VH-VL binders against Tubulin polymerization-promoting protein homolog (tppp-1). Designs and how they scored, part 3

Target 1, 180 residues: Tubulin polymerization-promoting protein homolog (tppp-1), of Caenorhabditis elegans (p91127)
Amino acid sequence: MAAAAGFNWDDADVKKRWDAFTKFGAATATEMTGKNFDKWLKDAGVLDNKAITGTMTGIAFSKVTGPKKKATFDETKKVLAFVAEDRARQSKKPIQDELDAITEKLAKLEAPSVGGAAKANAAGVYSRLTDHTKYTGAHKERFDAEGKGKGKSGRADTTENTGYVGAYKNKDSYDKTHGK

## First folded at step 12 (VH-VL)

Design q4 (from k1 with heavy chain Y102L, light chain Y32S)
Fold by ESMFold2, fold request of step 14:
Structure q4 (fold): chain C 180 residues (1-180), chain A 122 residues (1-122), chain B 109 residues (1-109)
Amino acid sequence: as target 1 above (180 residues)
Amino acid sequence: QITLKESGPTLVKPTQTLTLTCTFSGFSLSTEGVGVGWLRQPPGKALEWLALIYWDDDKRYSPSLKSRLTISKDTSKNQVVLKMTNIDPVDTATYYCAHRSLDSYGYYFDYWGQGTLVTVSS
Amino acid sequence: QSALTQPASVSGSPGQSITISCTGTSSDVGGSNYVSWYQQHPGKAPKLMIFEVSNRPSGISNRFSGSKSGNTASLTISGLQAEDEADYYCSSYTSRSLVFGGGTKLTVL
């Protein structure tokens, strides 16, 4: 399938898992809230407050959803691409490597944990550290134009298949200041 | 001074699993941005990238060889290990481990081991 | 053959400038700035000469420069010296893979 170039998973299989998280605590929900997005990433070990934080996920979620504050499956894929892009700025890895690290962890997780509130809910739960209402980005305009595209488009900072991802732009500028 | 050295068998039989060890000094795999890659070069042919492991244990593999490769690290021993299953005579090559540059987001290898020739018997 | 096309050989006289080309597609060389050049002397490991199209690693002579136009990257070596005689490989990162050109043998006449 042509849509899979940026994401290394089977959409049909993952959409079942996405649906389960979407409906967690809201059996009739059809779009994912930021709270359940963070639960998905936390249960999968993606949101670990080391490499990927609730601030990063909250910013990415707000960029894609804006005032709606909930995401379709395709919009959720765009959110994941933004999270990967933000992580790549710190890790200096290609965005594709960061996105693959995320999708590999999400693919291993079968269903929401029902015990997640029992053991780690009270004082240090990372899903409580995210404030999705604190940040809305003017960057929303650029991404919402590209956000309906494929996962590859979601990795690009407003460009498609050009290789000018956000990480590349930063490094090119860095090398120029070293007189090369 | 960054140095890397490959070690492992020089002659292997078809169907065996090849295990190569990269022992390095002058850097730590606990340092953010650091990665070690494996590449190979069949005699008289072009270089081929095989795998990369990052400081945070993220692992990347050449798509055409992914099913045969496993990369791992032992940060305390300054070692990276590559395993390649189901060896075939076409896998005869000089194998290199290399340090991933910290200066870029790409796959740029700035320090290389001397290489080790692995010959697969017919 | 490799995904990236290089001439099999180039030659030049000491003191001259030469250029080695590396032609790919819009999905690799044309699609990103993740292009590198490596020098390899006989029996030795490759040495990184250029990264991100045009940047030199520390310790690499300013006689080596890189550029890109469309789907073609170029390595230019000015003031040719005997030690520049080697094989040169371009590489490009794309779509979860790093690919190399077939190599160019540079002969210094």
Scores: ipSAE 0.612, ipTM 0.835, lowest interface PAE 1.4, mean pLDDT 81
Fold by OpenDDE, fold request of step 14:
Parts: C-alpha cells; structure tokens; sequence
Structure q4 (fold): chain C 180 residues (1-180), chain A 122 residues (1-122), chain B 109 residues (1-109)
C-alpha cells in the first residue's frame, strides 16, 4: 500500500493563500479551477514547463476533480501529491522529497501575481517550517517540545511511505531489470 | 569511475562552525537525478545520515540536525559543501560524502569517499 | 533518531550461512521497502550491499541476500568467507529520514 506522502506545512496558513488564488478572477469562488491551480504553481515556480509541466498538472487535477473541474482545498492537496508522484518517476527522488519541494515553494508565495512576480517571503517561510512549534500532523509528532527528533516514538503513527507511485510496476524488481 | 573525497579541518573547537568540502569526479551535479549526501560515524559507533543535495539544488536534512546544517553545491567545481554550526565534542566523527544511487527512489549511497576524521576538542 | 535494532555480533565458520537481523517498527522497516545493508571493514568506508530489502548492486556477490518479514529485515550471507568479516549496518528510509541500525560485527571463525 503506497502510503501518501505527508505535507510539512500548516494547513490553516496555506489555506489562506489557497483562498487568494481560488478567488483570483472569481471573487465568489470557493473551489479552485485548474487554471488558477496552474497559476498558483507557476507563480510559485513549481510549474516551470520543464520538470513540471502543464500537462502533468492538468492530468493530476483531472484525476481528482473529474467532471466538476474544481477542487476543494483538500482535493488540491491530493492533486499536489499526484504531481509529486508523477515528477518522482523522472527524478527518482522519493515522492516525499518531490512533494516537499513543491510545498516549500508554494508556502513562500504570499499572493497571486498581477503582471509580475508574486511576493515571496522565503526567509519567513523557512523560519516557520523549521519552527517545531508550528509543525502539524505527523510531522509534529516527530519532534519533542524542544524540536528534537523523537525517533521511533515520533514515527509510530506515521503512514506507510513506499516512495513509489501507485502505478509503479518495478517495485523490488531491480534484479530483473538489470539482468540479475 | 566515480570518486569522492572529503576535505576540511580535522580539529575544531566547541561552538565553532565545521565546514567540509566534498570533491568528486565521474559524475556531475548537472545531471538529472544526481544527489550527493553527507553521513558521519562516531568512532566505534553507527552511521548517521546528515544531509543530501540534488542536482536541482533541492536540499534535505536530518530532522534532528536540520537547524545546524547547511549543504550547498558548486556544480562547476564538482564540489559539495557541508556546514555544521555549534559544534560539540559529541560531533566527533568520521565524516563521509557519498553519491546517491539512481537505482531507486530511496536514499542509497553506492559510492563513498574515504572519510575524514573530525575531532572536536577544547 | 532511534536506531534500528541489530545484534551486536554474529559469528560463523567458513562455508556456513549466517543471518543478521534488523528490527524496526511499522513506521520504518515494517512500513517501507527502503531497507538497505552496508558492509564496513575496519578503517574503510561503508559499502552498499543490499538496497530495497533484497536487491544487490552491480558487483555484489550473490552470497549476500536480503529479506524482510514484518518489522524485521534480514541479511543472509551464504558460503561465509574470511573477507566477509566486517561490520554490517542496516538502514531504512522513511518519514524524510534515513536511519541506521547499531551495526553488527561479523566474525569468521
């Protein structure tokens, strides 16, 4: 069972930013369109049309949203996970690292850009992400009050992370592919 | 053939910043998928992963040491640098840089430097 | 970070088969196939022997094999040779971290 990669950001904080992008060009929107999703990723430097393309993001978005073509915040997270998985197939990075790279960039972006680069607070985001008091979810459980790793005790409730994409067929098959 | 070599001070004082350089050949950090990691091993003790840097300048750190570590690369020189702040005698160890294997999605290190012993003492 | 659990030492005679265990939890060894084994001779750098529980890198002898059951991974060395005498470390990648076992000293009698 390919455990879903986890997010290392604060959902409440990111949701605020997500809302801004969701409502970009649509003030009453409560769900994010594919177009605004791509804008979000592009503004953050995630969608660069090289490593991560509009095709990749579009496919991921459609997988989650289906015919409604709009995503809630939680659905958006799922889309990001799929994008990370897709990218990992090429980069050979763990899915978690790909996702973290994406989410770190997104977290630095404050608002949608209009005719220019979006404002980003890299230092602030980094500080926040390294502040153990701001950790959430499974990530929070990995550290004690002083920010020190708990080791096994901090990982007890961690979901399985296989690092493989769902459709990866060559899991544990290195010998077969390399003539062993 | 892939080779890596660690360089830096072999003796540092407590509270100082340790700077180590990994010089490598046989591969390039401009190549997609390539990663170089740092690990350490206290004398007579187990291995510990410290940090990893990818070709795209993505950086990963041990959660427990993240606040003290900075990894960087100079692709043109085939070098990776690790900085560790607030050094303590407990940080006395042989430090290794290593090539991350491209054969899997995990952190496997298939080529290693010979290691450099760093002693922390007053 | 808590280390994976390995026996401190194992021994065997030439030609025998020995097994080294590596015990973790459902969050690491039990929850992932990103388990690896390293061999380390005295004064030398570690050498990757097994990755992804049971895969051998190129150039590694087929005398080395890996397996996993539950929360325990195992390295088996068949046809034990004098040169196999070394320290062996298991590792597991999970939760944005790579953790190692405490190491096992293998003595060839």
Amino acid sequence: as target 1 above (180 residues)
Amino acid sequence: QITLKESGPTLVKPTQTLTLTCTFSGFSLSTEGVGVGWLRQPPGKALEWLALIYWDDDKRYSPSLKSRLTISKDTSKNQVVLKMTNIDPVDTATYYCAHRSLDSYGYYFDYWGQGTLVTVSS
Amino acid sequence: QSALTQPASVSGSPGQSITISCTGTSSDVGGSNYVSWYQQHPGKAPKLMIFEVSNRPSGISNRFSGSKSGNTASLTISGLQAEDEADYYCSSYTSRSLVFGGGTKLTVL
Scores: ipSAE 0.883, ipTM 0.946, lowest interface PAE 0.5, mean pLDDT 89
Fold by ESMFold2, fold request of step 14:
Structure q4 (fold): chain C 180 residues (1-180), chain A 122 residues (1-122), chain B 109 residues (1-109)
Amino acid sequence: as target 1 above (180 residues)
Amino acid sequence: QITLKESGPTLVKPTQTLTLTCTFSGFSLSTEGVGVGWLRQPPGKALEWLALIYWDDDKRYSPSLKSRLTISKDTSKNQVVLKMTNIDPVDTATYYCAHRSLDSYGYYFDYWGQGTLVTVSS
Amino acid sequence: QSALTQPASVSGSPGQSITISCTGTSSDVGGSNYVSWYQQHPGKAPKLMIFEVSNRPSGISNRFSGSKSGNTASLTISGLQAEDEADYYCSSYTSRSLVFGGGTKLTVL
């Protein structure tokens, strides 16, 4: 299987992104749910319900997590390896190429949608001093940061916070689709 | 059925960017599983893999050369293009484009172009 | 430059069998079955003879066979013919790269 395949990313940087998705809708969470795993892959463009489907991710997630149904960061990497292996059976690419395609997309994505982040911030601990809310008129001390703490990475809209799992339009069924 | 042909300059100068075009027929880059690779062979030396592009625009590069290589495709023209920057005399070789076999997971190239010799002066 | 070791040359008489070796490491030849063999006549493009260690593409004579043991892959040509005189290259895909052997020149006496 994927034992020979390696991850082509910086674990420390990706773990920050992973943590943001882990805490989506649950600020105290320390392990990723299957729902938030699918959100991460969907937001990154990996889970497209054509080449990589929710059934594939669900099977891989269950294989790694069993009854726990939550994954640590290291377990999440194993889930990704199984997804890559399953996709490779259809695409006939080497498993390493499929894993690299997945990890490259995941590494580009900075954070989940702002709507989910705003709710999670209200419910629990969020990164202090990286959320540059305007000062209340007090003089500046050592803190002199302007603009929002969240960058422009992947954010299209900060206003419409309606949901994070709602019904997305999907034009293909789960039925695997591959060329001949 | 499947044919590929390389085109591009025959003689280049050091530091230039080499651009090679692969024009093919008998398959489509829109077909799942399809890939086209570039390889080279210096005179009297072994083959060296350079890059591969898949139907879904996934691109893979030889790790030792990836900072110098860009592969792209134009599905409507049945073309794949390789660019190699900062050309040096050691890059003198016959360059091939090749179809990646769908029969297995590896990088197996079952149809090849005739090759084009690129000579780097000085 | 080549990470896979092949003998520089091999010779045999018509009708005989010969074997060409391709030795790598546990990270390439020993680590996966992504091993292939290519034949190249002078002035021509390479031709895929064997893929995935032992499989023949359509149209390849069953006189060509492949195998692997440990870190060494082997190409065996039985019933040697004059047309078999060519260079032979092994290759292995692993760790994000396709690596070739240095090539073996087969001479048919």
Scores: ipSAE 0.672, ipTM 0.849, lowest interface PAE 1.3, mean pLDDT 81
Fold by OpenDDE, fold request of step 14:
Structure q4 (fold): chain C 180 residues (1-180), chain A 122 residues (1-122), chain B 109 residues (1-109)
Amino acid sequence: as target 1 above (180 residues)
Amino acid sequence: QITLKESGPTLVKPTQTLTLTCTFSGFSLSTEGVGVGWLRQPPGKALEWLALIYWDDDKRYSPSLKSRLTISKDTSKNQVVLKMTNIDPVDTATYYCAHRSLDSYGYYFDYWGQGTLVTVSS
Amino acid sequence: QSALTQPASVSGSPGQSITISCTGTSSDVGGSNYVSWYQQHPGKAPKLMIFEVSNRPSGISNRFSGSKSGNTASLTISGLQAEDEADYYCSSYTSRSLVFGGGTKLTVL
């Protein structure tokens, strides 16, 4: 019997995150729905519809929760273990490595994403968000070449009230053309 | 035919970082299930597993050496690189890269490089 | 994790059968079927001889067989040949680690 795969995380820390996902859309929920489970995995980049699919997660979830269709924290761990096992059958990795890969991704996710698919590479998103060289529009004007905030000077639409519309190319050319 | 070959410095000074490269042929790290591992063997001593990298860039390390090891891959070049920091004379060993067998779910290595002897000396 | 225990050396005459033991604990050899054996000739890389206790890779002679009882795995080499003279290492994968035995030197007399 292959030693049962263990979790490489702190239960207390993960439980906090689990709670946040459990209560997503259901403030009084104490058990996680299959939908919120999938959201958790998707947000973490675990469920990618390639290596790990919604079918895989659904099957695992149903195996553990049955007709209740809700999982406690401990039951959720069992579901994750089944997902890892199922993935291992395809990848030929040890179940432990599959589980570790899953748990490592989950551990990096702090909270549910409210908008679109939380890009799994939070590090990449943060790096993009912190890369001032990639700032476009109003954000670009708020930061200097070194990425430091320009403060008020970056926010002040210094609209030089010159009375000319911004696209007017012949600004101050009137005196040149009329011989003064 | 699967082949692997280790390359890197054969002499390293203490406290330096050892960088070894494994170049392989006959398989691809783009193939699902494929893994390449590093092992070492001090002269006249037993084998020791160091690290493993999978096709999907999943990395595994020996628990005792994890803090000192970094494994990476370049799939386009068919290369795997191992870096070991804070080298000490006790790290003197023949270093091997090896192909992980797909015939099992464990860490079995079915194809090996010839190994490269790395001596750590002041 | 503690190294697996192997005898330092074993010897046999051509045609004989010899057995090399590999003793671990209930947390490694006794608790997992991920036991393997490697053959290593002097100056050469190890060669996988047995995986998962008793399975032979393709191309490995049927003279090599593996078994396990309790916390001890065994490699048996039947019909001993001169070419079998080598070092043999057992290994066990468990708990996110691969551990090896100390190795056994087999001498063919």
Scores: ipSAE 0.885, ipTM 0.950, lowest interface PAE 0.5, mean pLDDT 90

Design q4 (from k1 with heavy chain Y102L, light chain Y32S)
Fold by OpenDDE, look of step 12:
Structure q4 (fold): chain C 180 residues (1-180), chain A 122 residues (1-122), chain B 109 residues (1-109)
Amino acid sequence: as target 1 above (180 residues)
Amino acid sequence: QITLKESGPTLVKPTQTLTLTCTFSGFSLSTEGVGVGWLRQPPGKALEWLALIYWDDDKRYSPSLKSRLTISKDTSKNQVVLKMTNIDPVDTATYYCAHRSLDSYGYYFDYWGQGTLVTVSS
Amino acid sequence: QSALTQPASVSGSPGQSITISCTGTSSDVGGSNYVSWYQQHPGKAPKLMIFEVSNRPSGISNRFSGSKSGNTASLTISGLQAEDEADYYCSSYTSRSLVFGGGTKLTVL
């Protein structure tokens, strides 16, 4: 019997976050739905449809909530423990390590994302955001090859007021084409 | 056949950072479930677990030493690196890297390097 | 985390059975089955002998067996041989840490 996995978080702090997700789309809700649970895990990067799937989370949720299909905060913790256990069967990690990985991700997420962009793991997003090699568009112009900010020169839309749109390839070609 | 080998300085001064590298063969740290750990053993004393890194870059540290330890991996080179800051003579030990067994869910180390003795002295 | 308690030394004659105890608490040995045993010869790396209280890795002699009762795990070596002379360490994974015993020196008389 594996020692019951413990939660490495502050219940009061997590409860606040839990409450925010519980009330997502339902302002008067006091218990979390399966849908909001999945949203919480997805937003946190826990539910990735690879290692942890919606099927896994759904099964765990149903095991705890039964026909009620809603979870209290304490019940939600039980669901998370089951998810960790299920994942551990595949990964061969201790259940505690799986649970810690889940709770660490959840602890980084403060609120539900609005507008579908699953906030990738803030750490992953930060790493991507700080990886200058992955900068595209205007952001690429703000940084040198070493990832150092160019300051004002990188922000200056040098709109060469030349009257030509920046992507105009035929600059100064008008006289060549019409000067006969 | 699984093999591991520790490399790094054998003499370190107090307050410095110790960097050890584990180079391994016979397995890949891209394989699900795979982990590489670091352990140490002071001369004539018991074993102590330091850190573990998994294939998915999940890192685990001894609670007592967590603030001083950083474990990382380079999967392409089959290497795991351990850094320990603020070294003290009490950190004098043989340091081992080891393969975590896939036969169970715990921290079992089934293959070990030969170990490298690190002496901390002024 | 407190180290697990092992006897400093045990001894036996060839052919005998000896047992090494490893005592923890309800938060480690008594609280999980993540107990393992390692054999270490002088100047050598440890070798995994038992995992999950009683399982033997491939290639380990059936002379080595593990058990647990309450907060105490035990390694039994039957048919003691000269090559069994070594240090033996127990370990337990709990509370997000792997802890070891102080080790037991086994002498074959």
Scores: ipSAE 0.871, ipTM 0.942, lowest interface PAE 0.5, mean pLDDT 90
Fold by ESMFold2, look of step 12:
Structure q4 (fold): chain C 180 residues (1-180), chain A 122 residues (1-122), chain B 109 residues (1-109)
Amino acid sequence: as target 1 above (180 residues)
Amino acid sequence: QITLKESGPTLVKPTQTLTLTCTFSGFSLSTEGVGVGWLRQPPGKALEWLALIYWDDDKRYSPSLKSRLTISKDTSKNQVVLKMTNIDPVDTATYYCAHRSLDSYGYYFDYWGQGTLVTVSS
Amino acid sequence: QSALTQPASVSGSPGQSITISCTGTSSDVGGSNYVSWYQQHPGKAPKLMIFEVSNRPSGISNRFSGSKSGNTASLTISGLQAEDEADYYCSSYTSRSLVFGGGTKLTVL
């Protein structure tokens, strides 16, 4: 399921960004560490410690890398798919929608943040201007999620399965839909 | 009881931007998992999905129409707005807003507005 | 996006069972459990009858059932009644899109 989800980005373009994060703090590295994976997700605003946490990313990274503890680009895509799957169980969105939300944020970011070097908004604008084959409008969207509670589970990161129970409760309001 | 209602112009000219508002009650777009979609149905033809907005402001669009669509929400007013640019006579249809079911992860619309017919002049 | 194929029409007499098919590909119906069925009476909004292939929303008669085999989903209506006369649409979510079938007009003779 998670490993088979489709990506809506240009692999060649994103591979360059992945390489930059892979080599952050280690210029000769060819495979991404968990630390640099989390930095990539943090800098892009994906790892926010609300919807997606370091525990979720750490579990997904370990599932893919095992004892090696570092990931190729293709393995990193598998890690992202597992993160999307775990998030989808909480959000009740399709896994593909969660993966697209993640990849849109990652595609906006050009390079690791260092003393004023790069920002997600600049990466989003750059990506839109230089990739004329995949303009879907997602690059410019801001995160309009308000700081209010996120619904039934409230603090979703405290329990993985509370969302499913909440969906059952909403079934009762479903019974009352009789269109005129 | 969940209810939705579409509002907007009934007659528009080609090249204009169509703005449709969905006003709803019985649920909140602040609730995790909640989403509102827009669909349309040309007279005598099949349904077509246009867009969906989630409580967390994540937005999904039909790939074939994405360049013409913008969806947004105002959680405090219980409203979702769809804008469609460069209107053409083929866009004549009944437009529906609908609540996305929380019973499953798919796109299942369990509550629908009554629909609003938008006619595009030639 | 992927086309979903439904018969243009189907008919049956009161009390009979009928089945409406919805055929896609391995990339939509075959690859997805996010299949749904909608009933639409003339001039009315669609009504969700089946979600996730075979689940009935609360308040939907157990005369309506859904199934899937390979690339084909099926809606079965048992004990056909006059009020079942309507258009029926299948839909499938996969990848990044929700697609609908062309619709089937059910006539109750």
Scores: ipSAE 0.608, ipTM 0.824, lowest interface PAE 1.5, mean pLDDT 81

## First folded at step 15 (VH-VL; from q1 with heavy chain D57Y S101L)

Design sAB
Fold by OpenDDE, look of step 15:
Structure sAB (fold): chain C 180 residues (1-180), chain A 122 residues (1-122), chain B 109 residues (1-109)
Amino acid sequence: as target 1 above (180 residues)
Amino acid sequence: QITLKESGPTLVKPTQTLTLTCTFSGFSLSTEGVGVGWLRQPPGKALEWLALIYWDYDKRYSPSLKSRLTISKDTSKNQVVLKMTNIDPVDTATYYCAHRLTDSYGYYFDYWGQGTLVTVSS
Amino acid sequence: QSALTQPASVSGSPGQSITISCTGTSSDVGGYNYVSWYQQHPGKAPKLMIFEVSNRPSGISNRFSGSKSGNTASLTISGLQAEDEADYYCSSYTSRSLVFGGGTKLTVL
């Protein structure tokens, strides 16, 4: 029997969080709806509509819940495992690695976000954002070669009303080349 | 053709941090499914897996060495860096970087660098 | 990390078939189909010979084959040649890690 992928989290701790999402918009709910499941994954940055889509999560959810269309905590874990499996088929990572990536994100999220500002799970975005070598345009100007912020000097959009876009390095070069 | 090459110090003192760089060609760490791993082999001993970094910046570490290891990549330079802290004579080994086999599950390494021997001595 | 168990050495004559065993647990060899085999000549980097229990990478001779039963994986080398003399390592994925065997020295007599 292939070893089932395991969850690298504390069930009791995650259950509390799961409860919060389960009860989101339904204070008396004891089982999680597909909608709230997607919200949970979206808020956690798991559902990103790229690597993991709503279609993937919906299929996984339906496989487990069937006509009931609601999931207990244990059933939710099964759904997550299916999502990880589906993702693994694409990424060619071990299922455990995909599951770990999912569960790590979920474990960091404490409560449902109220209002549209999905706190972008800062960690994955931060790893991309913290690579100062990948900064382009105005962002590149905000950081020194070592990735340290230049403070006010890097933010000074000196919009000098000169009509030139701030990153334009050839300011006033036109007159020099055209002999006025 | 895929090639990898390890670079870094060949002699390190105990308690110091070892920094190794893998420079590779023939593939990109921006390609989905691609990964680069580090392995080591003490003289006359077996292979040991250390770390793996994927194209999507997902990082995996040996559980026993996780606290001491940091793997990173610079895709633009085709480089992967491994840092190991608190080095000890037991860490004396040939260190390899390797390309993870694509389009397959698991941690398989199909292309290897020649390896670099790192000796830890006071 | 618990190492996989391999025989320390095996030997065979040219043209013979030899088998190297790799024994793990239900958490590694028995739990996954992520077994691989590496060949290593002295002073050289390892070479992947088998992956996913029985698959050969491109360019690997069909003389090399892999199988698994229970917690034991096996590498079989048929038509043994002098160039096959090397160390062979098995490996297996285990939960969140990769483990190796202790290696087997193959001598061609």
Scores: ipSAE 0.849, ipTM 0.937, lowest interface PAE 0.6, mean pLDDT 90
Fold by ESMFold2, look of step 16:
Structure sAB (fold): chain C 180 residues (1-180), chain A 122 residues (1-122), chain B 109 residues (1-109)
Amino acid sequence: as target 1 above (180 residues)
Amino acid sequence: QITLKESGPTLVKPTQTLTLTCTFSGFSLSTEGVGVGWLRQPPGKALEWLALIYWDYDKRYSPSLKSRLTISKDTSKNQVVLKMTNIDPVDTATYYCAHRLTDSYGYYFDYWGQGTLVTVSS
Amino acid sequence: QSALTQPASVSGSPGQSITISCTGTSSDVGGYNYVSWYQQHPGKAPKLMIFEVSNRPSGISNRFSGSKSGNTASLTISGLQAEDEADYYCSSYTSRSLVFGGGTKLTVL
C-alpha cells in the first residue's frame, strides 16, 4: 500500500532537482506541472512507455492535484507513490520495491563533472568512504540550480488518500490495515 | 520442473570475497514477476535473507548486509551470482538460492536449492 | 533476538491439532498480509507451507492452515502425523527486508 511506502532518498538533495525541473521553461514556477513531471521521469529513465507509461503518470498526477494541475514537492512524492502502486499491480512486487526502483533512478542523475570525477550520489564522506553502488549509465538533463533557494512548498497535510478504493477492503485480513 | 543448485567454494579465508553461483532450470529470469533470492542459515540457527534480484534487474539487499553484498544475473546461462565481501568467521553458514513465488506481492520462496555449506577459516 | 517471536518448541500426539504462533508488530505481521511459513526437516532445505497469511501452495496438504489476529500469525496443523516433526519458521516482509522468526521445533510424540 502507498500509505506504508516510504522514500529512501535525501529530501533536500532531491528537492533541488525537483526545483530545476519545476522551473524548466518557466523560471518563476514554484509548483511542478504534469508536463515537467513527465520530463523529469523520462530523463531519469523511469517513464519508458513500457513498464511505466504516460497514461500511468497522468492518472497519478491528476489523482493528487485535481483541478490545480500543479504539485508541490510533497504532492509530487504522493504522485510517485501512486505510480509505484499502479506499477506494482502489474509486477506483483511489493509497492515499496517499486517505489525504491523509481527513486533510485531519479537519484542516479549524475552531478556535473569536476576535476577528479564524482559519482551520482551526494558527495558525502559516507558515500565516498563506503561506495558500493553499481553505477549504470543514465540519461539526464542538468539544471544548474546551485545557490537557488527553495521555493515555497505548500504546507499541506501529506497523509495519502488510499491508493485503492475503500470498497476493496474485506474481512479476509480481519479488517486490519490494508496494504501491499 | 523448477530446480536450483548452489555452487562455489566450501572453505574461504577471512577478508576474501565469497562468490556463490545459483544455476537453475525450469524457468527464465527474463519472465515478468520472476525473482531469485539468496538466504543463509548458520549451523543450528535461523534463516536469514540476504538479497533478491528480479527479472528486470531490480535488486534488493538485507539492510544490515547491503554494503557487503552484490547480486547479479546472467539470463543466458540461467545463473544468479552473489558476492559477499570482507568475509568473517560469523559468515559460516549454509547458503541457499531460491525462486520467488510469482503472482504474489511478497518475498515467498517456493523452490530452493539443496544449499551449500561455506566454512570461513579462523 | 529475531524480529518475529515464536515458541522454541511445541509437541503433540498423532491425530491432534497443534498451533504455532508468530508474533510481530503492527509494522509487519499486524499491518500487512506478507506472512509465510516454512517447514524444515533436518539436513533439508526449507519448504514453503503457507504464503500471504493463509494461502497454501499447490501440493501442500490442507492439514496446514494459516491465520492471523492482531500482531500474531498462527500455523495450525491438524491430524498431526509423524512426518510433521520438523522445524517451522515464520517470516514477514517488513521495511525493505524479509525477517524470520527464530523457529519452532515440533515434536510428534
Scores: ipSAE 0.670, ipTM 0.849, lowest interface PAE 1.2, mean pLDDT 80

